# VHH binders against Pleckstrin homology-like domain family B member 1 (PHLDB1), part 20

Target 1, 115 residues: Pleckstrin homology-like domain family B member 1 (PHLDB1), of Homo sapiens (Human) (q86uu1r1256to1370)
Amino acid sequence: SKVCRGYLVKMGGKIKSWKKRWFVFDRLKRTLSYYVDKHETKLKGVIYFQAIEEVYYDHLRSAAKKRFFRFTMVTESPNPALTFCVKTHDRLYYMVAPSAEAMRIWMDVIVTGAE
Below, E stands for the ipSAE of ESMFold2; O stands for the ipSAE of OpenDDE; V2 stands for 0.75 times the mean of E and O plus 0.25 times the DockQ between their complexes.

## First folded at step 18 (VHH; framework vhh_7mjh_2)

Design s06 (from r06 with R54L; at its last look DockQ between E and O 0.90; V2 from the best seeds 0.00; counts 0 for: SAP .674 > .668)
Fold by ESMFold2, look of step 18:
Structure s06 (fold): chain B 115 residues (1-115), chain A 127 residues (1-127)
Amino acid sequence: as target 1 above (115 residues)
Amino acid sequence: EVQLVESGGGLVQPGGSLRLSCAASGFTFDLYWMSWVRQAPGKGLEWIGRIYTLGSTSYNPSLKSLVTISRDNSKNTLYLQMNSLRAEDTATYYCARDIKFIRNPETGKTTYYMDVWGQGTTVTVSS
């Protein structure tokens, strides 16, 4: 489809905690945007399709492990089996789908948008 | 144990058809992108096509008219239908699990990383 909307949980950028965000995938704008909530009034970030370098399943369970970053613990994904990654030049996004069905949709739309 | 097992290969005359199967086990099959890849004797790997989790497909343009990829998520099975086979289609055919899309930011070239491969099934097209 042209547009896909829904909640995903993502790891925060500067503050490393898991945050629920409303994602909007838009083939016409060629963006994956995310907002505080479904009202789409408070934009938190934009991922342009052309900036996407990788899309992958968290096969190595990198988000399933407690991690230390300069002696600070970064918590594991709330659902490691439904975690996937989107990498841009500047950042690695960890995203957690709310269900297997949602993961199938999001993986398919994001990768076909990035291709 | 994650496993992929191809079957259905054999000897086929030119112009014939075959359907290959790939049985998946040890993982949640319907969550993953899947591909077929072939290797002719003495040649490199040639990507045939990919099927996404919801059933849409992408094909190697040079093979698109000859092949159809499908999946049956209730049976954990991937299929490759091949028609109008020629001698140059003689190859070992592999199914593989795709787990990573990669774009080279400098060239724009795209590829996938396939982490699990089957043992292959051999198709021989000969008169």
Scores: ipSAE 0.744, ipTM 0.863, lowest interface PAE 0.5, mean pLDDT 89
Fold by OpenDDE, look of step 18:
Structure s06 (fold): chain B 115 residues (1-115), chain A 127 residues (1-127)
Amino acid sequence: as target 1 above (115 residues)
Amino acid sequence: EVQLVESGGGLVQPGGSLRLSCAASGFTFDLYWMSWVRQAPGKGLEWIGRIYTLGSTSYNPSLKSLVTISRDNSKNTLYLQMNSLRAEDTATYYCARDIKFIRNPETGKTTYYMDVWGQGTTVTVSS
């Protein structure tokens, strides 16, 4: 599919809180955008495919990160098993999928789009 | 314990076909990208291809015409179908779990980090 839409829970950049956002993957535009809600009227951010440097499963590193970020008020993921990361030059995005199925979809479309 | 176990290797004649299997255990198989890699005697590792969680695939261009990767999530099994085998396809074949996509920002080259490997299954192509 050229476009994929759905909710993901994203960790804030400045405020390390988890917020539900509406994500839109657009292969033609080569963007991953996220909005406040499904109405797509309030854009909160855009990730350009060309800016993506890494995509990975975070639950495999969560145990190691806990030791190093003891001083960073990084709130634990609400669901580590369904947590994945998208890294750009400027920012590391933590995202939680609402289901295993959703995680499969988003991981696949993001990585294949970035390739 | 996270584990991958390859099977199906053996002796095959040139022009023959072979299907390798990789049984996964100890992790949620259907969430992960999986790859096949091989190593010929005295040579380095060669990436064969990858299958994503939804079943899409990516192949080494040099091997694309000879291989097909598939998966059965209900059986936690990864497959590698090889056709028209040649002597140069003699190698130990490994399945691996992909956990990280990496793109070099300077060159644009993409790589994957594989954190779990099987012990390998040996394929010998000989007349």
Scores: ipSAE 0.861, ipTM 0.929, lowest interface PAE 0.4, mean pLDDT 93
ESMFold2 (binder alone), look of step 18: mean pLDDT 83; pTM 0.798

## First folded at step 19 (VHH; framework vhh_7mjh_2)

Design t01 (from o04 with R103K Y112W; at its last look DockQ between E and O 0.92; V2 from the best seeds 0.83)
Fold by ESMFold2, look of step 19:
Structure t01 (fold): chain B 115 residues (1-115), chain A 127 residues (1-127)
Amino acid sequence: as target 1 above (115 residues)
Amino acid sequence: EVQLVESGGGLVQPGGSLRLSCAASGFTFDLYWMSWVRQAPGKGLEWIGRIYTRGSTSYNPSLKSLVTISRDNSKNTLYLQMNSLRAEDTATYYCARDIKFIKNPKTGETTWYMDVWGQGTTVTVSS
């Protein structure tokens, strides 16, 4: 398919919390963009296919914060089994699919777009 | 325990066909990309192809006309169909689970990390 749309949960960029975003994969535009919601009126970010350096299953659950003193915030994925990562030069995106079927779709479309 | 077990290897005549199987256990097979890789005696590893979770495939261009990869997610099984076999296809054939795609952004060169491998099944092509 040319376009894939759906909600994924991702770790925020500036504010480090898990956020639900509407993702749009567009093979013709060669972008993976995300919006506040499905109405696609407020763009939150764009990942260009050319910028994608890695796509992988997050078996090691690398979405954890380093301890400092006794103050720590552990932002583990709400569903580690359905978490995957997209790495660009500037950022590591942690994404959580809402279901196994969604994960199959998103993993396939994102990696083939990056290839 | 995550495991991959290949089967179906053996002796086959030149020009013949053979289907290899790879039984997966200990993980959710249908979520993962999978590859076939072979190693001829005394040679390095040669990637054959990959199948994505929903059944599309990508092949080594030098082998594309001779191989077909398929999967049956309901049986946790990966298949490699080989046709028109030649003596140089004599090798140990491995299935592997692909978990990470890596692309060099400057050169476009791609690599894949395979975290689980089977023990291999040996195919010998001779008369």
Scores: ipSAE 0.784, ipTM 0.902, lowest interface PAE 0.6, mean pLDDT 89
Fold by OpenDDE, look of step 19:
Structure t01 (fold): chain B 115 residues (1-115), chain A 127 residues (1-127)
Amino acid sequence: as target 1 above (115 residues)
Amino acid sequence: EVQLVESGGGLVQPGGSLRLSCAASGFTFDLYWMSWVRQAPGKGLEWIGRIYTRGSTSYNPSLKSLVTISRDNSKNTLYLQMNSLRAEDTATYYCARDIKFIKNPKTGETTWYMDVWGQGTTVTVSS
């Protein structure tokens, strides 16, 4: 599909809190945008495909991270099993899918878009 | 325990076909990208292809015409169909779980990290 839409929970960059955002994948525009809600009226950020350097499953490393950051204000993922990461040249995005199906969809489209 | 187990290898004549299977256990199979990789005697690893979680595929251009990768998530099984086999296809074939995509920002070169591998199944193509 050329466009994929849906909610993901992402960790904030400055404030490391988890917030639900409406994501829009656009293959033609080569962008992954996220908004406050599904009405897409308030843009919060854009990830350009050319800026993506890494896409990976975070739940495989979450256990190690939990131990290291036990004393840090880093909030644990609300669902480690459905957590994945998108790394750009300037930021690492932690994202939580609402379901296994959603995770499959988003990881597929993001990685194929970045290829 | 996370495990991949390949099967279906054996001796086949040139021009023959073979379907390999990879049984996955110990993890949620349908969440992961999966790849086939082979290693011919005395040669390095060669990536064959990848199947994404929703069934789309990517192949090594040199092998695309000869191979088809599929998956049955209900059976936690990955498949590699090979047709028109040649002597140069003789190798040990491995299935692997892909967990990380890496793209070099300067060159655009892509690398995939595979964290789980099967023991391999050997395919010998010979008259």
Scores: ipSAE 0.872, ipTM 0.933, lowest interface PAE 0.4, mean pLDDT 93
ESMFold2 (binder alone), look of step 19: mean pLDDT 82; pTM 0.796
ESMFold2, look of step 20: ipSAE 0.728; ipTM 0.884
ESMFold2 (binder alone), look of step 20: mean pLDDT 82; pTM 0.795
OpenDDE, look of step 20: ipSAE 0.870; ipTM 0.933

Design t02 (from o04 with R97K Y112W; at its last look DockQ between E and O 0.87; V2 from the best seeds 0.82)
Fold by OpenDDE, look of step 19:
Structure t02 (fold): chain B 115 residues (1-115), chain A 127 residues (1-127)
Amino acid sequence: as target 1 above (115 residues)
Amino acid sequence: EVQLVESGGGLVQPGGSLRLSCAASGFTFDLYWMSWVRQAPGKGLEWIGRIYTRGSTSYNPSLKSLVTISRDNSKNTLYLQMNSLRAEDTATYYCAKDIKFIRNPKTGETTWYMDVWGQGTTVTVSS
């Protein structure tokens, strides 16, 4: 699939809150973009494939661990079992899929795109 | 307990075919990428290929024509089909659970971290 679209809940970078965003994977553009909603009118961020350094399932609950070490208002993942991570050179993205199937899809396309 | 158990190895003649199995337990199999790796006697580890969660595959270019990786998530089983086997395919074959993709930002080199390995199954190709 050249393009994959769907909602993911991601943790904010500056404000450590979880927000639902509409993600667009574009293999041809080599980008993972996210918008406020499915209308794709308001772009919130772009992850370039070449910037991706790591992709993994957050089975170690690293998001939760950070909560204990940082005096930051980091909230636990709304669903740790469906949380995966994409690390770029400047940011670690925590993302929660709406389902196991969705998580499989997104992790597959992201890692294959980054390869 | 998380474990992988390979089976199906044995003695096979050159030109023969063999199908290896890897039984997974102790984790949600269908959420993980899986790889096959082999080690010939006196040689280092050689990556054979990987299957992603939805069934797409990636292969070592040197082995692509000889191997097919598949999975049955309902059985928590990974498979390696090998055809046209040669003496140089003699090795211990391992299945591994892939948990992390890593790309070196400087070199672009990719690495996969595998946290669980099977005990291996030995394949001997000989006349």
Scores: ipSAE 0.831, ipTM 0.912, lowest interface PAE 0.4, mean pLDDT 92
Fold by ESMFold2, look of step 19:
Structure t02 (fold): chain B 115 residues (1-115), chain A 127 residues (1-127)
Amino acid sequence: as target 1 above (115 residues)
Amino acid sequence: EVQLVESGGGLVQPGGSLRLSCAASGFTFDLYWMSWVRQAPGKGLEWIGRIYTRGSTSYNPSLKSLVTISRDNSKNTLYLQMNSLRAEDTATYYCAKDIKFIRNPKTGETTWYMDVWGQGTTVTVSS
């Protein structure tokens, strides 16, 4: 089984701010899970591969556009060039990789897990 | 300006081999998935295959035995190696920048959105 672990910055679900989360991609379990930190003691969410409907590069800077709506408190992505999206039927996740190398890894593992 | 430029097309005999190149500029090439697509005369577009950012590939099952896709990030270049060419492989070959994977939640079928295409290079397979 193939596992990929690392920090990504993501837009929060309830409170719309950028949050650092520890992500765990597990090809055997077919999940993309995320935790408060690397100790993996507080699970914050699980994205099942079969729930993933879209994976894409954020060319239109969709994360920044959320601040146009009433009650949005989101700031522009901390690194727009390294921002990507994962869409499920319930939610659009905005994620920011900490580096170009991390971006390459996460885009590849997530999309191949989803397809 | 984002640009893709294919080259290496031409006339080749049946059974022959040919390597196409796609030169990329105006974007960070190594961050992106890339595809090759072709169009035979009088036919629609046919997806050949995709290369992921770290070099793994996925191919159209009908073409898998004929093609190999590779990339050289130091040269910002995508390659298509074609072997054992047949007359039916006569087509214009395009490289394209893949930016979105989509799965239909009802059928499970997948679609990819490609935002930038090259102008194509023509391969003719004939004696």
Scores: ipSAE 0.763, ipTM 0.898, lowest interface PAE 0.7, mean pLDDT 88
ESMFold2 (binder alone), look of step 19: mean pLDDT 80; pTM 0.767

Design t03 (from o04 with R54H Y112W; at its last look DockQ between E and O 0.94; V2 from the best seeds 0.83)
Fold by OpenDDE, look of step 19:
Structure t03 (fold): chain B 115 residues (1-115), chain A 127 residues (1-127)
Amino acid sequence: as target 1 above (115 residues)
Amino acid sequence: EVQLVESGGGLVQPGGSLRLSCAASGFTFDLYWMSWVRQAPGKGLEWIGRIYTHGSTSYNPSLKSLVTISRDNSKNTLYLQMNSLRAEDTATYYCARDIKFIRNPKTGETTWYMDVWGQGTTVTVSS
């Protein structure tokens, strides 16, 4: 598919809170954009495919591990089993899919887009 | 326990076909990318191909014409169909679970990290 859309919950970069965002994968534009909601009126960020360095399953609970740091906010994933990561040069994105099916779709399109 | 178990290896004549199976257990099979890798005697590991969760595949260009990877998520099984086998295809064949894609930002080289491997099944192609 050239375009994939849907909600993911991602962890904030500066504020380590989990926010639901509307993601748009565009193979032609080679971008993964996310918006406040499905109306796509307020862009919150763009991940360019060429900036993607890693895509992986967060089965090691990397996000959950951060909760053990004394001065860090609670960053435990709301659903570790459906958590995956996209790493760019400047940021590591933690993302939670709403379902197993969604996780499969998003990880597939993102990794194939980055290849 | 997370494990992969390959089967279907054996002796086959040149020009023959063989289908290998990989039975997965201990994890949610349908969530993961899966790969086949082989190792010929005295040689290093050679990546054969990968199947994504939705069923699309990527192959080693040198082997693409000879192999087909498929999966049956209902059976937690990965398959490798090999046709027109040659002596040079003699190797131990492994299935592996892919968990991480890595791209080198400088060179563009891609690597995959495979955290679970089967014990392997041996294929011998000989007349």
Scores: ipSAE 0.855, ipTM 0.921, lowest interface PAE 0.4, mean pLDDT 93
Fold by ESMFold2, look of step 19:
Structure t03 (fold): chain B 115 residues (1-115), chain A 127 residues (1-127)
Amino acid sequence: as target 1 above (115 residues)
Amino acid sequence: EVQLVESGGGLVQPGGSLRLSCAASGFTFDLYWMSWVRQAPGKGLEWIGRIYTHGSTSYNPSLKSLVTISRDNSKNTLYLQMNSLRAEDTATYYCARDIKFIRNPKTGETTWYMDVWGQGTTVTVSS
């Protein structure tokens, strides 16, 4: 699809905690942007497709991190099986889908946008 | 145990067609991107194509006209249809689970990391 909208949970940039954000994937604008909520009145960030360097399933990394959590500097994902990552030059985004069906959609749209 | 098992290989005549299957177990198949890769005797790996979770595909341009990848998520099965087979299509065919897309920021070239591979099924095209 050209546009995909929905809530994902992501690790915050400034305050390192898990936050629910409204994501908008727009193939025409070539952006993955996120807002405070579905009303799209307060933009929190923009990820340009050309800035995406990696997209990956993070369940193995999150599982290993959970096993050795005493060495981690960041909080563990609330749902490791539905966690995926988008890496740009400046930041690693950890995202958690609300369901397996949502994860399938978001993984497909994000990676095809990045390709 | 996470496992991929290919089947459907064998001896086929030039000009023939063949459908390969890849049975997945031990993981949530419909969540993952999947690829087919082949290796001709004495040659390196050649990526054939990828299927995304909802069924769209991306192919090696050199093979696009000869192959079709499909999946049946209800059966945890990935398929490769091959047509108009020639001697150069003789190879071991593998299915693999794609878990990571990578773009080299300097060159723009893309790569994919495949963490689970099947044992392969051998296709021989010979009279």
Scores: ipSAE 0.732, ipTM 0.880, lowest interface PAE 0.7, mean pLDDT 88
ESMFold2 (binder alone), look of step 19: mean pLDDT 81; pTM 0.792

## First folded at step 20 (VHH; framework vhh_7mjh_2)

Design u01 (from t01 with S56K; at its last look DockQ between E and O 0.90; V2 from the best seeds 0.82)
Fold by ESMFold2, look of step 20:
Structure u01 (fold): chain B 115 residues (1-115), chain A 127 residues (1-127)
Amino acid sequence: as target 1 above (115 residues)
Amino acid sequence: EVQLVESGGGLVQPGGSLRLSCAASGFTFDLYWMSWVRQAPGKGLEWIGRIYTRGKTSYNPSLKSLVTISRDNSKNTLYLQMNSLRAEDTATYYCARDIKFIKNPKTGETTWYMDVWGQGTTVTVSS
């Protein structure tokens, strides 16, 4: 229960498209890191627990309204019902869980890590 | 449409116990954090506790020993068990769906946004 690993789909930072990344939640290191794949050899980013300001469910209507106001090339979430957001000072991360079971796990571990 | 409906309120004697239910419909209940909140007559809202999607709970420290929150995801139902009730527990009890956790990283203060509320069920504790 100290570590949670798995693939999530997330919106990219520089290139705005949905990307599959291997996420590693580590309660002892107090980080949520993500890599290109499960081999964990190429780190793409780190979210420190202390930097997490918000964790929330991203309903379809909210995501659609944000896309409308932004006027961007961003594609719609592959599964809006399983999309959630993690906000830090610098960035808003959009993540999509592969299943309802994964959603429940990731939402619970991330918010309890941030508390 | 998304709905929460509380039930199980009523008149109870001091020292008694009561279990409240909250029936959820119109959304995937097991994906969401849920809270119980109460409001005594003439008072503000008082948060009772939260249950995470997989059953972990967090409680208002002043109420922690008196209440137990549980959920049955197969029945789309949230529960509040209350024991050793006193007159001060007289209130309208609401269930609510939590959708947003907010933390001030400098102070550690947390707030939660609850987007859907039930109409409430009234508990009166008197002899």
Scores: ipSAE 0.722, ipTM 0.878, lowest interface PAE 0.7, mean pLDDT 88
Fold by OpenDDE, look of step 20:
Structure u01 (fold): chain B 115 residues (1-115), chain A 127 residues (1-127)
Amino acid sequence: as target 1 above (115 residues)
Amino acid sequence: EVQLVESGGGLVQPGGSLRLSCAASGFTFDLYWMSWVRQAPGKGLEWIGRIYTRGKTSYNPSLKSLVTISRDNSKNTLYLQMNSLRAEDTATYYCARDIKFIKNPKTGETTWYMDVWGQGTTVTVSS
């Protein structure tokens, strides 16, 4: 698919809270953009494919992270089983899919876009 | 317990075909990318190909053998169809769970981390 749209819950960069954002994957533009809502009028950020360095399942690391980040301000994922990460040059994005199906879709398009 | 179990290996004549299976258990199979990897006697590991969660596939372009990877999420099973087998395809074949994609921003080189492996199934191609 050239374009994929949907909601993901994303952890904030500065404020480590989880917020629901509308994501737009565009293969032609080579961007993953996220907005406040589905109307796509308020852009909050853009992830360029060429900036993506890592894509991985976070729930597999959750146990290890708890040990090392005991004093971090990072809040627990609302759903660790559906949490995945996208790492760029300048930021690590934590994202939670609303369903298993959604996670499959987003993980596939993001990683294939980054390849 | 998270587990992968390969099956279907055996002795086959050159030009023959073989279908390998990999049974997954202990985790949500349909959420994960899966790969096939093989190791010929005295050689290192060679990545064969990968299948994404929704069925898209990627293959090692250097392989001359005809391979097709598929999956049945309802059966938690990964498959590797091999056709026109040659002696050089003799190897132990492993299925593996992919959990991390890494791309070097400078070179573009990609690396995948596989955290779960099966015990392997051996394929011998000989006349």
Scores: ipSAE 0.867, ipTM 0.932, lowest interface PAE 0.4, mean pLDDT 93
ESMFold2 (binder alone), look of step 20: mean pLDDT 82; pTM 0.792

Design u02 (from t01 with T28D; at its last fold request DockQ between E and O 0.88; V2 from the best seeds 0.86)
Fold by ESMFold2, fold request of step 22:
Structure u02 (fold): chain B 115 residues (1-115), chain A 127 residues (1-127)
Amino acid sequence: as target 1 above (115 residues)
Amino acid sequence: EVQLVESGGGLVQPGGSLRLSCAASGFDFDLYWMSWVRQAPGKGLEWIGRIYTRGSTSYNPSLKSLVTISRDNSKNTLYLQMNSLRAEDTATYYCARDIKFIKNPKTGETTWYMDVWGQGTTVTVSS
């Protein structure tokens, strides 16, 4: 309940492709951190609970843009039904859970951490 | 077709108890946060509480002692148990699907967006 660890697939920050990252949710540190892999040797980012502004189910598939805006975005979520978003001031994170059970866990821990 | 249908409302004596049900269909109920909300005649909406996907709950502090929210994911059903009912609990009771948590970064004020609502079930508490 205090710590939750697992792989999630997320959209990259600079290069817009889906990347597997090892996420660590920690209620004591009040952080959601992510690493290259489960060995936790290379930290890729930290999301502080206080920075979280929104947590939501991505029903609109907002990772894609409409084609008529002069841009074509062809990289959709690999599993739209298990995609959720975490928004901070600086960034919108798109994440995909590996299973329905994982999604239930991550949605609950992230939103209660942000509250 | 995404649908929520409340049931179990009716006339109840003051001091009595009532259990409301909310039947969900057309979506994966297990994945979603769910809320109960009520509206007394002539009043605004009042949030009662939320149940998270794994069964933990959060309640409106003013109602916490009177209500219990539960879910049975195997039956796609959300429940509201109400006890020690008073005339002021007369209202239409709605279940709703929560899909978005929002926190104002300046004030810390929180809100939730609920995208699917039932038609409601009416509870009247009267002698």
Scores: ipSAE 0.835, ipTM 0.920, lowest interface PAE 0.5, mean pLDDT 89
Fold by OpenDDE, fold request of step 22:
Structure u02 (fold): chain B 115 residues (1-115), chain A 127 residues (1-127)
Amino acid sequence: as target 1 above (115 residues)
Amino acid sequence: EVQLVESGGGLVQPGGSLRLSCAASGFDFDLYWMSWVRQAPGKGLEWIGRIYTRGSTSYNPSLKSLVTISRDNSKNTLYLQMNSLRAEDTATYYCARDIKFIKNPKTGETTWYMDVWGQGTTVTVSS
């Protein structure tokens, strides 16, 4: 897909809380943007494909162990089985898909976009 | 237990075709990218191709014309169709679960981490 939209739950960068955000994947723009909601009026961040260094399934590594991120405790994922990560030069994004199907879609588009 | 089991290997004549299967168990197969990898006698591992969760594929350019990867999520099975087999295709073929994509931001080089492997199935191409 050239464009993909939907909600993901994302861990905050500074405040390690999980928040639902509206994500927009745009293959042509080579961006993964996320907004407060589906109205796409309040942009919260943009991940450029060129900045993506890693995309991986996280549930296999973090399912039941205490982890730290930048000297802070990483909060447990609301759904480890549907948790995946996107690492950029500047930040490691933890994201949770709302469903298995959603995870399949997002993982595919993100990784293929980054390739 | 998470495991992959390849099957379908055997002896085939040059120019022949063969379809390998990989049965997955112990995990949600449909969530994961899957790859085929082979190792010829005395050689290193060679990546054949990958299939993403929704069925799109990526292939080793050197093998693209000869192979097709597919999957049946309802059967938790990965397939490798090989056509026009040559002697140099003789190898042990492995299926593997891909869990991590890595791209070097400086060089653009990509690597994949495969955490689960089958025991392999051997294909011998000989007249």
Scores: ipSAE 0.885, ipTM 0.943, lowest interface PAE 0.4, mean pLDDT 93
ESMFold2, look of step 20: ipSAE 0.787; ipTM 0.902
ESMFold2 (binder alone), look of step 20: mean pLDDT 82; pTM 0.796
OpenDDE, look of step 20: ipSAE 0.871; ipTM 0.935
ESMFold2, look of step 21: ipSAE 0.785; ipTM 0.902
ESMFold2 (binder alone), look of step 21: mean pLDDT 81; pTM 0.787
OpenDDE, look of step 21: ipSAE 0.872; ipTM 0.934
ESMFold2, fold request of step 22: ipSAE 0.805, 0.815; ipTM 0.910, 0.913
ESMFold2 (binder alone), fold request of step 22: mean pLDDT 82, 82, 82; pTM 0.791, 0.797, 0.801
OpenDDE, fold request of step 22: ipSAE 0.885, 0.883; ipTM 0.943, 0.941

